# VH-VL binders against Regulator of G protein signaling 22 (RGS22), part 23

Target 1, 129 residues: Regulator of G protein signaling 22 (RGS22), of Homo sapiens (Human) (q8ne09r852to980)
Amino acid sequence: KFSDLLNNKLEFEHFRQFLETHSSSMDLMCWTDIEQFRRITYRDRNQRKAKSIYIKNKYLNKKYFFGPNSPASLYQQNQVMHLSGGWGKILHEQLDAPVLVEIQKHVQNRLENVWLPLFLASEQFAARQ
Below, E stands for the ipSAE of ESMFold2; O stands for the ipSAE of OpenDDE; V2 stands for 0.75 times the mean of E and O plus 0.25 times the DockQ between their complexes.

## First folded at step 4 (VH-VL)

Design q6 (framework fv_bepranemab)
Fold by ESMFold2-Fast, scan of step 4:
Structure q6 (fold): chain C 129 residues (1-129), chain A 122 residues (1-122), chain B 112 residues (1-112)
Amino acid sequence: as target 1 above (129 residues)
Amino acid sequence: EVQLQESGPGLVKPSETLSLTCTVSGGSISDYYIAWIRQPPGKGLEWMGYIYSSGDTNYNTAVQSRVTISVDTSKNQFSLKLSSVTAADTAVYYCARGSEYLFYGDYYMDVWGQGTMVTVSS
Amino acid sequence: DIVMTQTPLSLSVTPGQPASISCRSSQSLLWSEGDTYLEWYLQKPGQSPQLLIYEVSNRFSGVPDRFSGSGSGTDFTLKISRVEAEDVGVYYCMQGYDYPWTFGQGTKLEIK
């Protein structure tokens, strides 16, 4: 059902607003920024590098992805570390698509299994047209 | 309804710089890019480049050394400058609006200007 | 550069008959996440190009359902189930997968 929401710009906007009112927009922002990265063509090296650095700085830190409110379990966080070559590589180098795809999957899992069910049961969803 | 209108000199001499303007009316350009596409008489379409509302540009490598696209947000205008023109640059020039849909990142161009004919001679 | 090749270059159809136009890319247009950046545009005589189909098979708003797009990888087809007089023009496929964005050479559709 998450794919249905993504296929409708107006529904997506209602979901975004719902998350904002619950101070939980970080998952959707992270998913969206990674999706934007994945759609930059491989020949746009400067744009891909800039977007990768932006995503790394905004999300790949102890306040979000490696923090206590992470969308990923400790095991999954460790797998991302392994895939990226370790913490030092994550902190100081641009991230390539395989690492970002893995992160996006964990973020999407929480959006689909925690936030989307809450949204669908909300008064905000019922009030939409 | 959003409309795009190209304007240009019509005739440009070889070796000079061609300057074209695209004016946007009837809608927002904040979440869009403007692309320039040209069509020589009796031939197909050639993409020249685009500019996002942020100012980020991308150019066709075939013309990259000669082309500059810019935006003036205060006038809702986009411009294309093409230097060192030759007869091969004779074409109808179009500006087109495209959107990167947030989730899909598609680059389709949904609104096109009427085109402006540029002849390089004399 | 990605080369887009259309066949046929021209076709004439009687009103109400179907038409089919093929487009072949020199490399796959499939993005790793499953999106395929292939559009179809129509340029009617004396007019600007207009969008018909995006992402291979999605009709743009207002485009009649007699137009359909299909294909995958490098082979794409635009079909018109029953051609009408208003369909006359030059059809172009376009790839947005990689820079520079490139168009096919065009297919001219005429009514006979």
Scores: ipSAE 0.000, ipTM 0.556, lowest interface PAE 13.4, mean pLDDT 84

Design q7 (framework fv_bepranemab)
Fold by ESMFold2-Fast, scan of step 4:
Structure q7 (fold): chain C 129 residues (1-129), chain A 119 residues (1-119), chain B 112 residues (1-112)
Amino acid sequence: as target 1 above (129 residues)
Amino acid sequence: EVQLQESGPGLVKPSETLSLTCTVSGGSISDYYIAWIRQPPGKGLEWMGYIYSSGDTNYNTAVQSRVTISVDTSKNQFSLKLSSVTAADTAVYYCARGFDYYSPYFDYWGQGTMVTVSS
Amino acid sequence: DIVMTQTPLSLSVTPGQPASISCRSSQSLLWSEGDTYLEWYLQKPGQSPQLLIYEVSNRFSGVPDRFSGSGSGTDFTLKISRVEAEDVGVYYCMQGYDYPWTFGQGTKLEIK
């Protein structure tokens, strides 16, 4: 269970290492960065804006979220694009929290349904004890 | 301590391209942007544009057709290119670091480099 | 473009006396999340500008308590409670609400 893994620091680190070994760390990195954003208080406005810009620049591009190996389908990518106000707004404006939450859902879906089952069946998982 | 240092040719001929470099040391650029601001002799400040370490840029519409800002993150170096210069582009050019996406919040400035456009 | 208008354009102050500089924007600088994107910078003779105040009233690190910023919407004020010789220079307000980012025309502060 993904939530169980997130609450166990050692298991989380083993999962991160597994993903790194398979050149697939971007999903977990994206999920983690958005989770950190969601934990920043509204009072820390400059920090929230800086974090949302970091997430936008790192993940909302053709190398990841809008690329061929995206966690989201083309349909879902288009929905995120519309929710964001289009490509121009993605490039030149701050991302709103609802957009980041929607992105995180797609990332989490692939982590839970593709990568976690592979991790649990792996030699790395078996060897951890 | 954060330090920014501008460098460039000092003299540029009309119609040519002005090229300036800003080197950042002693501080982080990961969640920051670098902006270029100019000041003609005896006049006020004009923002020209900025760039994030990711390469994302925004330019003042007054110079947008002539200006390009770029970054080399491996060297912490930022460049400004301004094409088709005229005497009106004679100014001290500053680079400055900003933190907040919307707010300028220029916390550190370079010392400035004087550029004269003359034949 | 948002036009920033400073008043006065110059003032002379006797050391130890207060000084006040006004900045007015052509439209409100209040963002949807409650932030107001107005900053004050000081440029001392022969030096680069330096940040004094950000988001209307927040003093930047190292800025003396004698500097204070206030205002809302379109009307903003920078106050120096007791002017010192080192405060000589040109003061600029700046808006970060909308692109292009724009500065006021500057206010020159001189000692009498």
Scores: ipSAE 0.000, ipTM 0.515, lowest interface PAE 16.1, mean pLDDT 83

Design q8 (framework fv_bepranemab)
Fold by ESMFold2-Fast, scan of step 4:
Structure q8 (fold): chain C 129 residues (1-129), chain A 119 residues (1-119), chain B 112 residues (1-112)
Amino acid sequence: as target 1 above (129 residues)
Amino acid sequence: EVQLQESGPGLVKPSETLSLTCTVSGGSISDYYIAWIRQPPGKGLEWMGYIYSSGDTNYNTAVQSRVTISVDTSKNQFSLKLSSVTAADTAVYYCARVPFYDSLYFDYWGQGTMVTVSS
Amino acid sequence: DIVMTQTPLSLSVTPGQPASISCRSSQSLLWSEGDTYLEWYLQKPGQSPQLLIYEVSNRFSGVPDRFSGSGSGTDFTLKISRVEAEDVGVYYCMQGYDYPWTFGQGTKLEIK
């Protein structure tokens, strides 16, 4: 299970290494950055704002989430775009928690259904100690 | 063909509110912002603000205290109100369309309407 | 606010000759890992502005290929390979990177 892997630090590091080896770290990085944002208390407004802007700049662009290798379908990308308030708001404003949660859902889906099965069947998984 | 058309009084008295309407035809407004840009005689272009069909707005800080943009989706109409006008507000006012999901640019512009603020 | 500075302020060209207009931004217009939000507009005499180039180098629909845009970061150029009479007007660069969206002061292109 993906949740089991996330709660085991050694297993998580082996999965991260597997993805690095395959030049496919963006999904796990995106998932992790959003998870870190979700753990920041609402009272730490400056930290939440900075993390939201970082996530937005790194992932919500045509090189990843709105690009050809997106974890989301075109329909799902459009749903996230509407939820975000359009391209102008993505560029200039911080993202609200519901938008980040929706993005994380799509990222997690590809991690669970594409990358995790490949990892579990890999030589790297068998060699982990 | 997509068309934007500005309308409103060509003459406004100092201290009054300038009110303009932009009507959009021949195209979708759902996936676009509508922006207002003005051009004083002999000067360059100044972006004033935009609105999305949801009613969500963003304004240039230079006019933020005086400007209001609104939308009537049933009529495909967008309105610009600028309060407390002075001679410095004399300009040609344009509405223009901006994609919300693709990139940031003004793809289609209205023909512009001249507004003179008399003394 | 991001200040956009155009050079030259005016340019006179014989038909068939090339023209080049420069635009400099007070800060980088490159979005972190995304695109650069720099556009070029042409305002012909008595007309509204029209989009020529978006995201530095992409021609808008219907724009002739004699128009080209280039540049990165803070320094951008619009080139017309062979100026025609219908190209007369004022050219503006614009940044959509940050609020408020700002235009250059304009470059007037005239025919000799």
Scores: ipSAE 0.007, ipTM 0.631, lowest interface PAE 8.4, mean pLDDT 86

Design t10 (framework fv_tezepelumab)
Fold by ESMFold2-Fast, scan of step 4:
Structure t10 (fold): chain C 129 residues (1-129), chain A 119 residues (1-119), chain B 108 residues (1-108)
Amino acid sequence: as target 1 above (129 residues)
Amino acid sequence: QMQLVESGGGVVQPGRSLRLSCAASGFTFSDYGMHWVRQAPGKGLEWVAVIWYDGSYKHYADSVKGRFTITRDNSKNTLNLQMNSLRAEDTAVYYCAREGLYWYDFDYWGQGTMVTVSS
Amino acid sequence: SYVLTQPPSVSVAPGQTARITCGGNNIGSYSVHWYQQKPGQAPVLVVYYDSDRPSWIPERFSGSNSGNTATLTISRGEAGDEADYYCQVWDSSTDHVVFGGGTKLTVL
């Protein structure tokens, strides 16, 4: 179960190392950065703004989320664009929490359905204990 | 048509202040982040400062932090740059630029205003 | 601080293809924009978001970005293409906009 893995620090670290070995750590990094954003309280507006800038710059571009190896299909990428109110809102912090939640959902789907099964079948998983 | 017009440039002595303005027309000014970019005579482009669409966020190049202040008045479609404690190294043409929709691309620029800091 | 490196000059014959490079550590992870500046004029955006063009820019202008090098390609070079060309990125680690040093294109 993916949620069980995320709540176990040692299992999470082994999964991270597995993904790094396969040059596929961006999905887990994206998931983690969005999760951290979601945990910042509304009272910490400056911290939330800094984290949203970081997430937008690192992931919401042609190198990852809107690129050829995106965790989201073209249809899903367009839905995220529509949900955000277009590029202007993505760029200028009119980004609502639902946009990040939707992105995290697509990232999590690839982690759960592609990378987790590969990890569980791997030699790295067998050697983790 | 879209237009950005800078004003306020001139010749000033070191240590003095100058205020630049940029008047925007032909687009919804309040929807766009705005930047100042400068270019010293015979040199390349250097980013100076950014202000987001609603004025809620501002940031500056290290060379001007603490001396320059970027502001905007969305009701008047105006961008401003207050330049304090001017140095000879601040001598440049100053451009205001509109932030496009694709990751701080500058899709429209003013013609620039010359600031000369000399003794 | 993040640094973008451009050759100071590039020369092409009329009708030939000019390639202007912009080097940066892992620049392929950034979105690169390109500007053309003619003497006495403001810069003009010619390529944005690595490879997209404003509708008023000729199709002769194209861009690419991968690894440590972004490239602006100008096909069928014309005298009117003579200008300084600047690449630009946004460095999220410092929240600074970074420009390359510029490349002077000469068509002779």
Scores: ipSAE 0.007, ipTM 0.544, lowest interface PAE 12.8, mean pLDDT 84

Design t11 (from Tb6 with heavy chain D101T T104A Y107I; framework fv_tezepelumab)
Fold by ESMFold2-Fast, scan of step 4:
Structure t11 (fold): chain C 129 residues (1-129), chain A 118 residues (1-118), chain B 108 residues (1-108)
Amino acid sequence: as target 1 above (129 residues)
Amino acid sequence: QMQLVESGGGVVQPGRSLRLSCAASGFTFSDYGMHWVRQAPGKGLEWVAVIWYDGSYKHYADSVKGRFTITRDNSKNTLNLQMNSLRAEDTAVYYCARELTWYAFDIWGQGTMVTVSS
Amino acid sequence: SYVLTQPPSVSVAPGQTARITCGGNNIGSYSVHWYQQKPGQAPVLVVYYDSDRPSWIPERFSGSNSGNTATLTISRGEAGDEADYYCQVWDSSTDHVVFGGGTKLTVL
């Protein structure tokens, strides 16, 4: 049902507002930024590079993806670190698309299995009509 | 509550060695990259070395490369700096610092004075 | 070897706004951090990521970064703000941390 929500602009906006009221917007923001990166054609190399750097700076740090409230388990964080070539490559090099896709999967998992069920059971969801 | 405490400083003659230690408490030490930063008397801050959270990567300022070695022991929450072939220009207060993100240092020790004099 | 330039000193009257600049070639593409250091004390992080503040730093401290100049702004200056201030970036090309030379702030 998550894919259905993503394809409905009004429902997506209600979900975004629900997450904001619970101080949990970072997962949806991360998912959306990676989705936007994936839609940039490789002909637009400058835009792809800029978006990759933006995502890296905003999410791949100890305040979010490698922090205590990460959507990924410690094991999964270590796997992403391995795919990235280690902490130095995360800091110093552009991220490859496969790394971003792997991160997006972990973020999507928490959105689907934690936040979406809470949203659907919420008074905010009932009031959306 | 979160603290870094340096030790091991002192007065030493040129060409000799010193080992600095930094004890961390109040946070999960193994999650953070750690740095050494120094400050010569009356001068500004100068970065010395970095070590990643798992010890897999280390890097040094050009002025200390080949003479200093940074290490850590995550089981003991300690950071170390082995300083060999000390020179007069290494005279400084040495701080250990925790990296919050992108080489921003949010927690610093109080510093330990190293004086290299003949 | 990237270089950050700061004025050696800046003066401000009590209650007025102090502005400390940090110049660097295309510094707006870097993330700038700022530290306050009082005599005999360790540096204290006051602004990071250009404009973010640690939770223990008062709202009087703010930052900006664009083009070739980053700026630390201290509003409603008070005697307790007298200190040396250092800007700092990470230079990815050399994997080195670079500090500015420091600015001594005096509240006249």
Scores: ipSAE 0.007, ipTM 0.558, lowest interface PAE 11.6, mean pLDDT 84

Design t14 (from Tb6 with heavy chain D101Y, light chain S29D D50E; framework fv_tezepelumab; at its last look DockQ between E and O 0.79; V2 from the best seeds 0.00; counts 0 for: pae E 4.2 > 2)
Fold by ESMFold2-Fast, scan of step 4:
Structure t14 (fold): chain C 129 residues (1-129), chain A 118 residues (1-118), chain B 108 residues (1-108)
Amino acid sequence: as target 1 above (129 residues)
Amino acid sequence: QMQLVESGGGVVQPGRSLRLSCAASGFTFSDYGMHWVRQAPGKGLEWVAVIWYDGSYKHYADSVKGRFTITRDNSKNTLNLQMNSLRAEDTAVYYCARELYWYTFDYWGQGTMVTVSS
Amino acid sequence: SYVLTQPPSVSVAPGQTARITCGGNNIGDYSVHWYQQKPGQAPVLVVYYESDRPSWIPERFSGSNSGNTATLTISRGEAGDEADYYCQVWDSSTDHVVFGGGTKLTVL
């Protein structure tokens, strides 16, 4: 279902608008920002560094990924912390691609298992044509 | 139903100050980085400034650095640009723009005209 | 001091393909975005990254980017495509957003 949504730009946009209307866009924004990081070429070191820092500052904090409304369980948060080299590394260094991919996986799991079912049952989905 | 509405433009003399505002609605303002982009009459687009989603990072074009200050108030869904020591070459339509997909501007306001005349 | 170079104007016949170029040193290493601006209106994002486009932009709009040239391609040109088109990149060495000078597309 979710992979179908990702491959259909119009359906993806309807899902994005649904989440935005419900003030629940953080998961999709996090997923999308990590996806954009993955599109930056390896030769563009400075752009990758800037995007990594942006993702880290926006999502890898107690307001989102390490907070009470995290898409990851406490166990999964601890695994990401371990992969990152601990809290000091998260605060002061670039994040490696494997860490971002792991985070994206947890975000995608909540999008697939919580938000997508709600979207499919919504009046907004029924009205989309 | 997403809107970005600029205000505060007008005609001012060189050396004066002006404050532009951008009111956002229809999306969660605090989730997005915001930019100011300007366009002089009959000219192309020129980037002015950026502010990240939480206000923790700001950066400016060399032409305005030290004179302009970008700020935001997430509790009021507003973006601001304080323009000091205005010059004739600052004359332009000023747009606020929402950043989606790292430095991709998916929504723009209609712009507000700033004229700095002798 | 990164510079993007666009031709000032391009003409296309109705139903034919328009190609607008954006030149930059090693621009293929950058993410290029394209905006359409009609007179008296705000710019509208039409293509971003490779050939991605917002859901409301028709599939006739696509982009490519390699080496020193990025290209916006508009197939089956129509009168409603007349506008100024701007390419844009992020230059991380200066922390600046850089726009091209713009290309006026005329459909004749």
Scores: ipSAE 0.008, ipTM 0.634, lowest interface PAE 9.1, mean pLDDT 85
Fold by ESMFold2, look of step 5:
Structure t14 (fold): chain C 129 residues (1-129), chain A 118 residues (1-118), chain B 108 residues (1-108)
Amino acid sequence: as target 1 above (129 residues)
Amino acid sequence: QMQLVESGGGVVQPGRSLRLSCAASGFTFSDYGMHWVRQAPGKGLEWVAVIWYDGSYKHYADSVKGRFTITRDNSKNTLNLQMNSLRAEDTAVYYCARELYWYTFDYWGQGTMVTVSS
Amino acid sequence: SYVLTQPPSVSVAPGQTARITCGGNNIGDYSVHWYQQKPGQAPVLVVYYESDRPSWIPERFSGSNSGNTATLTISRGEAGDEADYYCQVWDSSTDHVVFGGGTKLTVL
């Protein structure tokens, strides 16, 4: 159903605004930044490297992905840590694409199973149908 | 509902200082990187500075490096630009801009005018 | 330091397609964003990552990017499209945001 939302640019923006009013924009921003990273794999290695470092800095920290309100369980966080080669590699190196795709999967799961149902049940969404 | 409101512009003589503020509302300010971008009268856009969402990194255009300081207070939803040793070439409208995605500016304030003249 | 070159102005008849170019060495390897600025107003994001649009920007705005040229295309040009248009990239060598010099679009 999240994939259906991606095909509707107007409702996607309404969803983004819904998340902002619920102080929950970080999931969609993380998902989108990783999606954009996946799209630029063929354009520029320097930009790809910088984008990976940007994603790491903004999202892979104790304030979001490795924190108490992460979209991933502690087990899933540990799996991401293992895929990355450990905390030292996360801290000091860019992340490779398989690690970012795994993170995006957990973020997408929360978008689909928590935020999207709440959005679709909102009065604002119903009024536009 | 979402707003970015710049203030603190004015007319000052060369060599003086000025402090700009940008008040944010209607979104979670601490989730976003913020930038200052300026535009001299009749000229194009010129990037000035960036500050990351948590304030952990700042970077400046060469034209202002060492003279300008970007800061943010996430508890007050404010972005600031301290401008020291102002020069005539710093005359511009100064915009604050929200970074939605990597160096993508999806929302801009209406700007505040800074004029540096003798 | 990376340089973006735009023509100073472009004129198009109403209903015709306007093409605004942004030149740069290997710009096709960059993510390019475009902003519209009407007189006395702040810039507005109209195209990002060369071809994505905010949902409130009409489909007649589109972008492309290959080789040394990124292009903003505005089909069925209207008087309401008259504005300055800026392309923008990120320069990896300086960690700076870079804007083109701007293009004034006139529809008449």
Scores: ipSAE 0.289, ipTM 0.794, lowest interface PAE 4.2, mean pLDDT 87
Fold by OpenDDE, look of step 5:
Structure t14 (fold): chain C 129 residues (1-129), chain A 118 residues (1-118), chain B 108 residues (1-108)
Amino acid sequence: as target 1 above (129 residues)
Amino acid sequence: QMQLVESGGGVVQPGRSLRLSCAASGFTFSDYGMHWVRQAPGKGLEWVAVIWYDGSYKHYADSVKGRFTITRDNSKNTLNLQMNSLRAEDTAVYYCARELYWYTFDYWGQGTMVTVSS
Amino acid sequence: SYVLTQPPSVSVAPGQTARITCGGNNIGDYSVHWYQQKPGQAPVLVVYYESDRPSWIPERFSGSNSGNTATLTISRGEAGDEADYYCQVWDSSTDHVVFGGGTKLTVL
């Protein structure tokens, strides 16, 4: 399970490296950026705003989350769009925490169901067991 | 195995220009922001500049603003730093560093020495 | 500009716990990262986001951040831990990365 990786720093790092070797690090990067956003205190409005905008710009675009290789289905993409208040709001405002959490869910789903099985089946993983 | 290798350092006179380069390998270069950090001899670390993963954003320390230009070529996995109007206080080892998380640097090159002296 | 203040040096005996402080105005509101730099080498990330640690860094290294002080703690100090240690934050007001002045740790 993905939760098992989160509790094993060494194995998590191996997973990250695995994804990088497959030119597929964006899912974990997105997940991790959102996870770190969740750690920022509400008192730090400036950092939260900045990181939210960064996440929006890096991941909520036609090259990733709204792209052809999205971790989310078209239906899920539309849900996130509506949840965020539409394209106008996405383009000009920071993302609310609930929107980020929803994005993270979809990203985590692909990590768990696509990449994690591949990682566990890899020769590199087997060699460490 | 991830690696960053700086090059282009040397000795130059004040007012001259120098171009540093950082070659990246072992990771998807285009996914990561990159930074330059320098260290004067016997001194501490000083941040120099940042360029985001896609080059859409650049920012500089006040000490180099207007003189230095950070660029990247994702097709060649290369980070560059054009340094113009060099000053004696620019003398330092220059490191390229990968940004793993928000302005957190997990990989550093070995550095390249830049000496500005008359 | 935002300023991070570190003691110039800290000394501990082998096996003892070293604590390196990083002072900053309301630093508890910042994400603090720590780097180790041994002589003639590039810096190495040892702690990030106050208390997280890269997988290749020993558990002896830990971090905390509260109020106006962030602390890097190195338990069971070894000779190999001798190095300069730098704290670092990102200052949103200036959009600058800020490093502390560095602390030289001696284990004798």
Scores: ipSAE 0.666, ipTM 0.905, lowest interface PAE 0.8, mean pLDDT 94
ESMFold2 (binder alone), look of step 5: mean pLDDT 93; pTM 0.954

Design t4 (from Tb6 with heavy chain L100Y D101Y T104S; framework fv_tezepelumab)
Fold by ESMFold2-Fast, scan of step 4:
Order: structure tokens, then C-alpha cells, then sequence
Structure t4 (fold): chain C 129 residues (1-129), chain A 118 residues (1-118), chain B 108 residues (1-108)
């Protein structure tokens, strides 16, 4: 189960290593950065703003979320783009929590349905035991 | 199998109103954003308006803002364009178009001609 | 407003490669789409997202986009390729869709 893997530090690190060896770490990095954002209380406004700007700059671009290997479908990308103020728009410096949660959902779907099954069937997973 | 069919075009006098409709079939209409694009006789394509799949967002070209209203009825698979205060420069063939990847348009209707003349 | 510039016409001999350009300030940072329009017909999407093709469009159609110029390339030109071609982008700063002025392709 994916939630079980997230709650086990050793299994999480094995999964991270598996993704690194397959040059596919971006999904887990994106998921983790958004999770860190979600843990910041809204009273820490400066930290939340900085983290959301970091996430926007790192992931909401043609190289990842709006690129050919995106975890989101074409229409899901368009939805996120509009909610974010549009690719290249400066209407909002900070992405609000609902937008980030939506992004994380798409990333998690690929982690759960593509990468986790591959990991569990891999020699790397078998060798960890 | 996918079709978009426009209707409602005609000849109208300046200052009057006209309502265009676009009937969609062959796909799940409620999953797609929809646009209106027009083309004046012998001229190029000009974007008019957009409406999101659920109707929650709408936007217009500056030339029509305040005069045109885009709406949709997902229960009837129809897209509409209400055109008020029509001007001679609104004379064009009006196409409805289905939004695809990155605001491209993968399917277009045949178009309906709107002529604004006295 | 963002402006896309296309040559008004391009001519190519049958079997040769046609190249239609679309100029725009820093257009390489935009996603460019291309449409084919034959007389009396609605436009048809031939290339989207700079270089991708709809499944119903032949491999002869391809695209590129970098710097200030995007290009639609039609290899092995055929009489049936005669049409007006339009480039298009979405300008996120104004939330407007922008079309080029169109290029008439003639195959002689």
C-alpha cells in the first residue's frame, strides 16, 4: 500500500533509490515538496509563500508538470494552469493550498499506479529483504 | 463521429442582437472547454471567447468584451454566444471550437455566417 | 497585444518541402499550434504543442519552435496541401488566444 510505504522511513528510502536508478525522481520530489508545504502552519506566512514560489518555479514548467512526461493529463494540466494564474502570468506569487493539493493528487496517482507496482516487482525490492 | 454544428447566423442591422448556438455530439461535452473563433470575409482567424468545461470561467477578446456573452448548457450539449450591440466589424463566419492541449483546437464546427449591415 | 507574423504566401513544387514561418517575440517560450484551412471549410489542427501531431495527420507535417521563430514543415508537398495555414499561441499574460495572419500555400 502506498500509505504504508510513506509511513516507513526505510521502505521510503528504498523506493527513492529505485526511482533515482530509473531517472524518475521528479514525481517523488514534487510530492515531498508539496507535503512539506502542507505541514507549514498558515501562521508562518513567509515560509508558506517561499515554499509555494519554490514549488511553482521548480515544477510548474514545460520541463515537468506542463511537459510531455507530466503526471497529469492534458486537461488536468489546463485546469492547474488556470488555477495558478496561467503559465507565465504574474497574478499570484503564491499558489494556494487547493492548487498544490490538486497537483499532489496527480503526482501521487502515478507514484501509486505506475512506480510502486514496478518497485514491488523489482530485484531492488527483493534484495532489500 | 465527433461533430460541432453552429446555427443562428443571419443578416442583422447595426445595434441589434443575435444568438448563436453550437450543438456538440460524439464526445463528452462537459469534459471540454469551448471557444468561439471568427473570420471576416477574406481575412484571418480571430479569437472571440472561451468558457471552461463547467462554466465557472469565461473570458473575451477586447473587441467584444461587454457586448458578447458566452454560455453553455451541459445537459443539452450546447454552447451559445449572445451578441449584443452588433457592429459592421462583427461581420464574420463564427466557428465553435473544442479546446485541446494547451489551448489548441482539435475540432471545429462548419461555421455560421453573421452579416451586420444596414 | 502579442503579435504573430506569417509570410502572406509560400510556393513549393510537388514533392518538395514547404516551410511556413511564424514570428513572435520570444515565441520559443510559447506553445505553437498550426491549422490548415481549405476554401469554404473550417480549420483543421495539423500540429500542436510545437511539434506534436493529431493521429489523423500524416507524418509529412512537422513543427519546430525556438527563439523568435516557429516553423511548420510539410515534406513531399502534394496538391492537396494547398490551403491557408495559421499559427496560434495562448498569451498567458492577457489570457488571449492569438492567431497569425495566415499563409497561403501554393503547390505548383
Amino acid sequence: as target 1 above (129 residues)
Amino acid sequence: QMQLVESGGGVVQPGRSLRLSCAASGFTFSDYGMHWVRQAPGKGLEWVAVIWYDGSYKHYADSVKGRFTITRDNSKNTLNLQMNSLRAEDTAVYYCAREYYWYSFDYWGQGTMVTVSS
Amino acid sequence: SYVLTQPPSVSVAPGQTARITCGGNNIGSYSVHWYQQKPGQAPVLVVYYDSDRPSWIPERFSGSNSGNTATLTISRGEAGDEADYYCQVWDSSTDHVVFGGGTKLTVL
Scores: ipSAE 0.008, ipTM 0.574, lowest interface PAE 11.5, mean pLDDT 85

